# VHH binders against Low-salt glycan biosynthesis nucleotidyltransferase Agl11 (agl11): the designs that were tried, part 3

Target 1, 357 residues: Low-salt glycan biosynthesis nucleotidyltransferase Agl11 (agl11), of Haloferax volcanii (d4gu70)
Amino acid sequence: MKGVLLSGGTGSRLRPITHTGPKQLVPVANKPVLEYAVEDLKEAGITEIGVILGHKGREEIQNLLGDGSDYGVEITYIVQGNPLGLAHAAGCAKDFVGDDDFVMYLGDNILKEGVVDLVESFESGDFGAGIALQEVENPQQFGIADVDDQGNVTQLIEKPDEPPTNLALIGMYVFSPAVFDAIEQLEPSWRGELEITDAIQSLLEDGYAIDSHVVEGWWKDTGKPEDILEANQLVLEDKSLKKRGTVSDDATVDGRIELAESATIEDGAVVRGPVSIADGAVIKSGTYVGPYTSVGPNSTLEGVHIENSVVIGESSINTSGRIVDSLLGKGANIGSADDFLPEGRRLVVGENSQLKL

## First folded at step 11 (VHH; from n4 with R98H)

Design p3
Fold by OpenDDE, fold request of step 13:
Structure p3 (fold): chain B 357 residues (1-357), chain A 117 residues (1-117)
Amino acid sequence: as target 1 above (357 residues)
Amino acid sequence: QGQLVESGGGLVQPGGSLRLSCADAGFTFSDYAMAWYRQAPGKERELVARITSGGRTKYADFVKGRFTISRDNAKSTLYLQMNSLKPEDTAMYYCAAHYIGTWTDYWGQGTRVTVSA
């Protein structure tokens, strides 16, 4: 079995963060979102991975993943031309996949339980495709599966106006090579895209069995800043956190803290977990780092009260203010300013931004 | 680079039949989805029929069972059997090959079909 990792899209919903980089490289708990996918595939025994590249962030993604050796996998890069949809992206992988079954993984998704169970379930039977489902509050925004009383898929509909169920397809799929034949006959949806949901529906119509499972753990699509923050919370809650860096004697550290080897918490600083602090980061005196905060590499925090936020990296925050529910782009520079009421400032700051609040 | 060459067009009376052929050269025919398009004078090119690499077929609404698309992978040839032809079917008919792996298309030069009394 092979892996097909989709790393395309404009990331428009994550602007301004994605002005200067792809959304798949935004970190969750100080790990790029894309790395979670690679790790999940590897965990499932998949070591040959095709990465579908879009127009944006090709070099950055290639720099991150390289040839895959750092991850114990083999990476092949495939350039998708025009973004014509997920089914199109899958189709572009035809030569790479050949006659093998493959996992398609949307690179902007994170799944708690990984894909081992999905893969094993698929392999245990004779299926055209395997899908994972989750109940959602807004089914109109997703591919939806209709199921019978036994849980068998009877229909798949992309973003229906009147959803038959609230079971949404998440961004992990297992496909047989038969999916390529389905893709060949697809027409653009009303959205103008070749929908992967339609491809799966085509398989179903052709008599293929669809393996479906409702996922037990959490799943996140990291399409918008709020999703990144929520994902950061979820990952930090579940992750084993290790302290390897330097904590000064007069620092206060409570809860679960991940501290990278070259990270430093100085005297007079307060850190309350769960928190992740990356290499080269410095938490200075007078600083409070609260729960569900990730501080990216080579960032310096001074005097600030920050919680439930993601500092991507290379940032300087020197203020007496409060920062909450914020995603701070790489190279951000934040100075001191008066506090707003209610307490806390919520920010989505692009790369190399300088702000006085 | 692949080449498609259509043949089989001609003049036929209403109610008559034609069999179009499209021969492939230069690419792996069996890996391609194939299709017939037509373009009448003053009209836009439109899909007539498609056949996937796996043999699944789709027809335009105006076909109404009159045409049959088929392929012979061993001969690298696409066919369109056209029965019960109507004057409205008069057009240049084009063969197309589509490969999803690279999302590339090949087109033939076309063969003219004229249905006239």
Scores: ipSAE 0.764, ipTM 0.903, lowest interface PAE 0.6, mean pLDDT 94
Fold by ESMFold2, fold request of step 13:
Structure p3 (fold): chain B 357 residues (1-357), chain A 117 residues (1-117)
Amino acid sequence: as target 1 above (357 residues)
Amino acid sequence: QGQLVESGGGLVQPGGSLRLSCADAGFTFSDYAMAWYRQAPGKERELVARITSGGRTKYADFVKGRFTISRDNAKSTLYLQMNSLKPEDTAMYYCAAHYIGTWTDYWGQGTRVTVSA
């Protein structure tokens, strides 16, 4: 079995963060979302992974994942040309997968269960595809499955105006090579894309059995800033967090924290977990880091109160203000305007930013 | 991929039949979706029929059961059996191959079909 890991898409709902890179590299608990997917595939015994590169961040993704050896896998990179939908991306993997079955994993998805059970369920029978499902509150925003009383998939509709159920396809699929013939038949949908749900529906109409698996535990797509913050909470709550770095004698640390080897919590800092603090980060005097905060690599925080927030990395925050429920991009520089006239906030804010002042 | 070479065109009376062939000299023929297109004088090129790598077919509405697309992967050859030909079928007929692995189209040079009383 091979793995096909999708790292494409515009990431428009994560702007401005994604103006400079792909959404799959945005960290959750200081680990890029894409790495969770690689780990899930490895756990399912999948050691040959094709990573489909989109139009953004190709070099960054390749620098992160390399040849896969750091993860115990072998990675082949596949460049997708036009971003014409998930079925288009799957088609790009045809030469890589050959005659093998494969897991298609959307690299912006993160879930507690992983894909072991999905793969085992697919392998227990003779299926054209297997799909992972979860109940959702807003089914019109997802691919939706209709399932009979025996658990067989009977219908799939991408983002229906009138959804027949609330069982949404989440970003994990298993396919036999039969899916490629189905993809060849597709015409663009109402939204102008080649839809993976239409490919699976074509398999159903051709008489293939389609396996379903309702996943256990939480699942999150990382489509918008709120999703990143929620994923960060979920991962920090579940994860075994370890202190490896330096905590000064006059620092206060309560609760579980992840403190990387080269990270430092200095005198006069207060950290209340669950928190993740990455390599090279320094938490200085007067700083409060509260629950569900991730402080990215090479970031320096001084004097600030921060909680339920993600600092992506390489950031300098030196202010007596409070930051909550926030996603701060790489290289953010937040300082004090207390000594300036006229009094007021000094902002350099990029396109598509969301601020509540 | 190989090179696409069409043959089998010619002059035929209304109601007659022709069988078009398109040969590909490469071993990768079986990996491609294949199609026939046509272009009548003064008209845009239009799909006539297509067949997937797995053998599934689709026809333009104007075919109305008169044409049959087929493929022989062992001979790397695509066919179009054209029956009950009408004057409006007069066109240059093109073989096309489509590979989803690279989303790339390849075209033959065409073969002329003329249906004239």
Scores: ipSAE 0.351, ipTM 0.752, lowest interface PAE 3.4, mean pLDDT 89
Fold by ESMFold2, look of step 11:
Structure p3 (fold): chain B 357 residues (1-357), chain A 117 residues (1-117)
Amino acid sequence: as target 1 above (357 residues)
Amino acid sequence: QGQLVESGGGLVQPGGSLRLSCADAGFTFSDYAMAWYRQAPGKERELVARITSGGRTKYADFVKGRFTISRDNAKSTLYLQMNSLKPEDTAMYYCAAHYIGTWTDYWGQGTRVTVSA
């Protein structure tokens, strides 16, 4: 079985964060989202992975993943270019997958349970495809699967007015090579894209059985800043966190923390877990780091109270203010304006920034 | 990479039949979706029929059951059986191959079909 990992898209909803890199590299609990997908594939026994590259962030993704050897896998890079739909992306992988079945994993998705059970369910029968599903409250907003009492998919419907179920498709699929013939039949949708749901529906119409697997536990697509913050909370709550770095004698640490080996919590700092603090980060005097905060590599925090936030990395935060529910991009520099005249906030903000002051 | 070569065109009376062939001259035929297009004088090229690598077919509305597309992967040959021909079918007919792995199209030079009394 091979893996096909999608890393395309503009990441426009994560601007300005994505001005310096692709959305799949934004960290959750100090690990890029894309790495969770590679690890999930590896845990399912998948060691040959094709990574589909869009037109942005190709070098950054290749620098992160390399040839895959650091993850115990082999990675082949495949260029899709412009985002012409998920079925288009799958088609681009045809030479890579050959005659093998494959998992298609959307690289901006993260979930608790991985893909082992999805793969095992698919392998338990003779299926043209298998789809991962989750129950949702507002099924009209999603692609919806109708299933029989055996778990076979009977119908796929995009954003139905009268949903037959509340089972929404999430970003993980398993395909046999039969999907490529189905993709060859597709016409672009109303939005000009080749839709993977249409390819799966074509397989149904051709008489293939389509497996379903309803995932349990949390799932998140990380398309917006609030999605990143929520994913950060979920991962920090679930993970075993290890304290390997330095905590000074007069620092206070309560609860679970991830403290990387070269990270330091200095005298007069307070950290209340669950928190992740990456290599080279320094939490200095007067700082409070509250639950569900991730402090990225080589960041220095002094005097600030911060909670439920992600500091992506290489940032300097030296102010007595309070920061909550925030996503701070790489290289953020937040200081004090206390000694400047005229009194007031001094801001340099980028396009599409969201501030509440 | 191969070259598509059409044959079987010619002059035929209304109501007659003709069989077009398209041979692959150097690529793996069975991996490609295949199609016939046509272009009448002064008109834009239009799809006539297509067939996937797995053998599933689709036809333009104007075909109305008169034409049949088929493929023989062992012989690397695409066919178009054209029955009940009408003067409106007069056109240059082109074979096309499409590979979704690279989203690449290949075209033949065409074969002329003329339907006249």
Scores: ipSAE 0.374, ipTM 0.760, lowest interface PAE 3.2, mean pLDDT 89
Fold by ESMFold2, fold request of step 13:
Structure p3 (fold): chain B 357 residues (1-357), chain A 117 residues (1-117)
Amino acid sequence: as target 1 above (357 residues)
Amino acid sequence: QGQLVESGGGLVQPGGSLRLSCADAGFTFSDYAMAWYRQAPGKERELVARITSGGRTKYADFVKGRFTISRDNAKSTLYLQMNSLKPEDTAMYYCAAHYIGTWTDYWGQGTRVTVSA
């Protein structure tokens, strides 16, 4: 079985954060989202992974993942180029996949369960495809599977007005090579894309059985800033957090923390877990770092109260203010305007920034 | 990558039949979706019929059951059986191959079909 890991798309809903890198590299608990996907595939015994590259972020993704050796896998990079849909991306993997079954994993998705059970369910029968599902409260916003009493998929319905179930397709699929014939016959959708759900529906029409697997635990599609913050909370709740760095005698640390070896919590700082503090980060006097906060590499925080937030990295935050529920991009510089005239806030903000001041 | 070579065109009377062939000299034929297109003088090239690597077919509306596309993977050959030919079927007929692995199209040089009394 091979893995096909999608890392395309513009990441426009995560702008301005994605101006410094592709959305799949935004960290959750100080680990890029894409790495969770690689680890999930490895856990399922998948050691040959094709990474589908879009038109943006190719170099950054390749720099992160390399040849896969650091993860115990072998990575082949495959260019989709223009974002012509998930079925188009899957088609690009045809030569890589050959005659093998494969997992298609959307690289901006993060999942507690991983894909072991999805793969085992698919392998337990003779299926053209298998789809991962989760119960959702707002099914009109998702692709929905219509299933029979035995759990067999009978139809896939994109964002239905009257959903037959609350079982939403999440970003993990398993395919036999039969999917490539289905993709060959597709016509572009109303948005000009080749839809993977149409390919699966074509497999149904050809008489293939389609497996379904309802996942256990949480799942997030990390398409918006609030999704990143929620994923950060969920991962910090679950992750084994290891304290390796330096905590000064006059610092206060309560609860579970991940503290990287070169990270420092200095005198007069307060940290209340669960939090993650990456290499080179320094939490200085007057700083409060509250639960569900991730402080990225080489970041310095002084005097600030911060909670339920992600500092992506290489940032300097030196202010007596409070920051909550925030996603701060790489290289952010937040200081005080108290010494300046005219009085007021000093802002340099980019396209699609979201501020509440 | 390979060469697509059409044959079987020619002059035929209205109501007659022709069988077009398209031989693949250099492809792994079974990996490709295949199609016939046609281009009449002064008109745009248009799809006549498609057949996937797995044998699933689709026809243009103007075919109206008169044409049949088929493939023989063992002989690396695509066919178009054209029956009940009409003067408006007069066109250059092109064989095309489509590979989704690279989303690449390949074209033959075409074969002329002329339907006249």
Scores: ipSAE 0.359, ipTM 0.753, lowest interface PAE 3.5, mean pLDDT 89

Design p3
Fold by OpenDDE, fold request of step 13:
Structure p3 (fold): chain B 357 residues (1-357), chain A 117 residues (1-117)
Amino acid sequence: as target 1 above (357 residues)
Amino acid sequence: QGQLVESGGGLVQPGGSLRLSCADAGFTFSDYAMAWYRQAPGKERELVARITSGGRTKYADFVKGRFTISRDNAKSTLYLQMNSLKPEDTAMYYCAAHYIGTWTDYWGQGTRVTVSA
């Protein structure tokens, strides 16, 4: 079985963060979102991975993943070209996949349980495709699966106006090579894209069995800033956190904290977990770092009260203000602020931004 | 670069039959979805029939069971059996190959079909 990792898209909903980099490289708990996908595939025993590249962030993604050796996998890069939909992207992988089954993984998705169960279930039977489902509050925004009383998929519809269920397809699929035949006959949807949901529906219509699973753990599509923050919370809650850095004697550290080797918490600083602090980060005196905060590499925090936020990296925050529910782009510089409940500033700041609050 | 060469066109009377062939060279035929298109004078090119690499077929509404698309991968040849031909079927017929791996299309030069009493 092979892996097909989709790393395209404009990331428009994550602007201004994505002006200078692809959305798949935005960190969650100080790890690029894309790395979670690679790890999940590897965990499932998949070591041959095709990475589908879009127009944006090709070099950055290639720099991160390289040939895959650092991750214990073998990576082949495939350029999609025009973003004409998920089925289009899948089609681009035809030569790479050959006659093998493959997992298609959307690179901006994070799944708590990984894909091992999905893969094993698929392999245990004779299926055209395997899909993962989750109940969502806004089914109109997703591919939706209708199921019978036994839980068998009876229909798949992409972004229906009148959803038959609230079971949405999440961004992890298992396919047989038969999916390529389905893709060959697809027509663009009303929004002008070749939909993977339609491909799967085509398989179903042709008599293929669809292996479906309802996801029990959490799943996130990290397309929006708030999704990144939520993902950060979820990952920090579940992750094993280790302290390897330097904590001064007069610093206060409570709860679960990940502290990288070259990170420093100085005297008079207070850190309450779960928190992740990356290499080169310095938490200075008078600073409070609260729960569900990730501080990216080579960031300096001084005097600030920050919680439930993601500092991507290379940032300087020197203010007596409060920062909450914020995604701070790489190289951000932040100063002093006014009032909101809870007290604090809410910020989405792109790379190399400078703000005085 | 792939090449497609159509043959089998000609003049037939209404109700007659023709068998079009499309031979390929320069690409792996079995990996391609294939199709027949036609273009009548003053009209846009339209799909007649399509067959996937896996052998799934689709026909235009005007075909109504009169035409059959088939492929012989061993011979790298696409066929269109046309029966019960009508004057309105008069057109240049084109063979097309589509590969989703690169999303590339190849087209033949066409073969002319004329249906006239």
Scores: ipSAE 0.780, ipTM 0.911, lowest interface PAE 0.6, mean pLDDT 94
Fold by OpenDDE, fold request of step 13:
Structure p3 (fold): chain B 357 residues (1-357), chain A 117 residues (1-117)
Amino acid sequence: as target 1 above (357 residues)
Amino acid sequence: QGQLVESGGGLVQPGGSLRLSCADAGFTFSDYAMAWYRQAPGKERELVARITSGGRTKYADFVKGRFTISRDNAKSTLYLQMNSLKPEDTAMYYCAAHYIGTWTDYWGQGTRVTVSA
């Protein structure tokens, strides 16, 4: 079985963060979202991975993943070109996949339980496709699966106006090569995209059995800043956190803390977990780092009170202010305006920034 | 680059039959979805029938069981058996190949079908 990892899209909903990089590289608990997918695939025994690249962030993704050797996998890069939908992306992988079954993993998704169960379930029978389902509050926004009393999939509909169920397709699939035949017949949806849901529906109509797996753990699509923060919370809650860095004697550390080897918590700093602090990060005196905060590499925090936030990295935060529920882009510089006249906040704000002052 | 060459067109009376062929050269025929299109004078090009690489077929509504699309991968040839032809079927018929691996299309030059009493 092979893996097909989708790393396309513009990431428009994560702007301005994605102006300078792909959404798949945004960190959750100080790990790029894309790495979770690679790890999940490897855990399922999948070591041949095709990475579908869009227009955005090709070089950055390739720099991160390389040839896959650092992850114990073999990576092949495939350029999709125009983003014409998930089924289009899947189609681009036809030559890579060949006659093998494959897992398609959306690179902006995180699944707590990974894909082992999904893969094993698929392999236990003769299926055209395997899908993972989760109950959602807004089924109109998703591909939806209708199921019978026995739990068998009877219909799949992409973003129905009147959803038959609240069971949404999440971003992990298992496919037989038959899916390519289905894709060949697809027509663009009302959105102008070739929908993977329609491909699966086509398989169903052609008599293929569809394996369905209702996920028990949490799942996140990390398309929005709020989703990143929530994912960060969920991962930090579940992750084994280890302290490897330096904690000064006069620092206060409570709860679960992940502290990278070259990270430092200095005297007078207070950290309350769960928190992740990456390499090169320095938490200075007078700083409070509260629960569900991730501090990215080579970031310096001084005097700030921060909680439930993601500092991506290379940032300097030197202020007595309070920061909550924030996603801070790489290289952010936050200082104090206290010594400046006239009194007032001084902001250099990039395109599509979202501020609540 | 792949090339498609259509043949089998001609003049036929209403109710008659024709068999169109499309031969490929230069690409792996078995990996391509194939289709027949037609364009009548003054009309837009329209799908007649398509067949996937796996052999799944779809027909336009106007076909109504009169036409059959088939493929011979060993011969790298696409066929369209047309029965019960009507004057309305008069058109230039084109063969098309579609590959999803690269999302590329190839077209033939067409063969003319004329149905007239």
Scores: ipSAE 0.781, ipTM 0.910, lowest interface PAE 0.6, mean pLDDT 94

## First folded at step 13 (VHH; from n4 with A35S)

Design r3
Fold by ESMFold2, look of step 14:
Structure r3 (fold): chain B 357 residues (1-357), chain A 117 residues (1-117)
Amino acid sequence: as target 1 above (357 residues)
Amino acid sequence: QGQLVESGGGLVQPGGSLRLSCADAGFTFSDYAMSWYRQAPGKERELVARITSGGRTKYADFVKGRFTISRDNAKSTLYLQMNSLKPEDTAMYYCAARYIGTWTDYWGQGTRVTVSA
């Protein structure tokens, strides 16, 4: 079985954060989202992975993943170019996949379960495809599956007005090579894309059985800043956290923390877990780092109170204010203007920034 | 890869039949989705029929069972059997091949079909 990992898209809803890189590289608990996907595939026994490169961020993705050896896998890079939908992206993997079955993993998705059970379910029968599902509260906003008593998919409906179930497709699929024939027949949908749900529906019409697997635990697509913050919280709740760095004698640390080997918590700092503090980060005097905060590499925090926030990395935060529920991009420089005249906030703010002052 | 060449076009009376062919001696069709498109004067090019590498067929609504697409992979030849022809079928007919692994498209030069009394 092979893996096909999608890393395309512009990430426009995560701007300005995605001006410095693709959305799949935004960290959750100090690990890029895309790395969780590679690890999930490896855990399912998948060691040959094709990574679909979109229009942006190709160099960054290749720099992160390399040839895959650091993850115990072998990575082949496949260029899609301009995105024309998920079925288009899957079609680009035809040469890589050959005659093998494959997992298609949307690289901006993160979930507790991984894909082991999805793969086992698919392998338990003779299926053309298998789809991962989760119950949702608002099924009209999703692609929805209807299933029989045996777990076979009977119908797929994109954003139905009257949903037959609340079982939404999430970003994980298993396919036989038969999907490529289905993709060859597709025409663009109303929104101008080649839809993977149409390809699966075509397999149903051709007489293939389609498996379903309802995933256990949480799942998140990381499309908006709020999604990143929620994913950060969920991952910090689930992971074993290791304290390897330096905690000074007059620092206070309560609860679980991840403290990287070269990270430092200095005298007069307070850290209350669960938190993650990455390599090269320094938490200085007067700083409070509260629950569900991730402080990215080579960041320095002094005097600030921060919680439920993500500092992506290489940032300098030196202010006595409080930062909550925030996503701070790479290289952020936040200081205080308390002593400046005239009084007021002095801002240099990029396109698509969202501030609540 | 080689060049796709269409043949079999010509003048025909309404209600008549034509068989279009598309071939290339150096081109192996087996991994390609093969299609017929048409373009009438003043109109945009439109899909007539497609046959996948696995043999599944699709037809435009205006075909109404009058046309049949087929392929002979051993000869690397694509066919379009056109029956019950109407004046509105008058167009340049193009053969196309698509490989979705690279999303590479290959086009023929076209063959003209004219349906008139």
Scores: ipSAE 0.398, ipTM 0.759, lowest interface PAE 3.0, mean pLDDT 89
Fold by OpenDDE, look of step 14:
Structure r3 (fold): chain B 357 residues (1-357), chain A 117 residues (1-117)
Amino acid sequence: as target 1 above (357 residues)
Amino acid sequence: QGQLVESGGGLVQPGGSLRLSCADAGFTFSDYAMSWYRQAPGKERELVARITSGGRTKYADFVKGRFTISRDNAKSTLYLQMNSLKPEDTAMYYCAARYIGTWTDYWGQGTRVTVSA
């Protein structure tokens, strides 16, 4: 079995963070989202991985993953031309996959349980495809599966106006090579995209069995800032206390904390886990780092109260204010305006930024 | 770039049969999904039938079992066997080739089919 990792997309919903890089490289608990996918595939015994590259972030993705050797896998890069949809992206991998079954993994998705169970289930039977489902509150936004009383998939519909169920397809699939034939006969949906849901529906119509599983663990599509924060919470919840960095004797450190080797918590700082602090990060005196906060590499925090936030990296935060539920882009500089006249906030805000002051 | 050349069109009476051919020159024929389209006077071009690189077929609703699409990869040729032809089937028939990776259609010049008493 091979892996097909999709790393395309514009990441428009994560702007302005994605102005400088692809969404798949946004960190969750100080690990790029894309890296979780590689690890999941490897865990499932998949070591041959095709990475489908979009128009954005090709170099950055290639720099991160390289030839796969650092991850114990073999990576082949495949360039998708026009972004014609997920089914098309999959189709681009046809030559790479050959006659093998393959896992298609959307690179902006994180699944707690990984894909081992999906793969094993698929291999235990004769299926055209394997899909993972999760109940969602807004089924109109997803590919939806209708199932019978026995749990068999009877229909798949992409973003239905009247969804038959609330079971949404998540971003992990197992496919037989038959999916390529299904894709070849697709027409663009009403959205103008070649839908992977339609491809699976086509397989179903042709008599292929679909292996379906309702995911018990958490799943996140990290397409929005809120999704990143939630994913960060979920991942950090499972983190153990790993203190490798320097903690001052006069610092207060409680809970589960991941502290990188070159990270420093200085005197008078308070850190309450679960928290991840990356290499080169410095937590200075007067700083409170609260639960579900990730502090990215080479960031300096001074005097700030911060919780449930993601500091991506290379940032300087020096303020007596409180920061909550925030995603801070790389190289962010936050200071105090207390010494400036006239009184007021001084802002340099990039395109598509959202601030709640 | 490859060239598609259609042949086999002509005048036939209602209920008659025709076999269209599309010869490929310059393509890796076996890697392409192949399709027949038709365009009647004053109407939009519409899909008639498609055959995937793996041999999976799909037909338009109006075909109703009357037409059969097939391919010979060794000869790099696409066929459309048309039986029980009706006056409504009168159109220019086009062959198209699509590679899944690029999703670009290459077209032939077309062959005219006229069904008339």
Scores: ipSAE 0.792, ipTM 0.921, lowest interface PAE 0.5, mean pLDDT 93

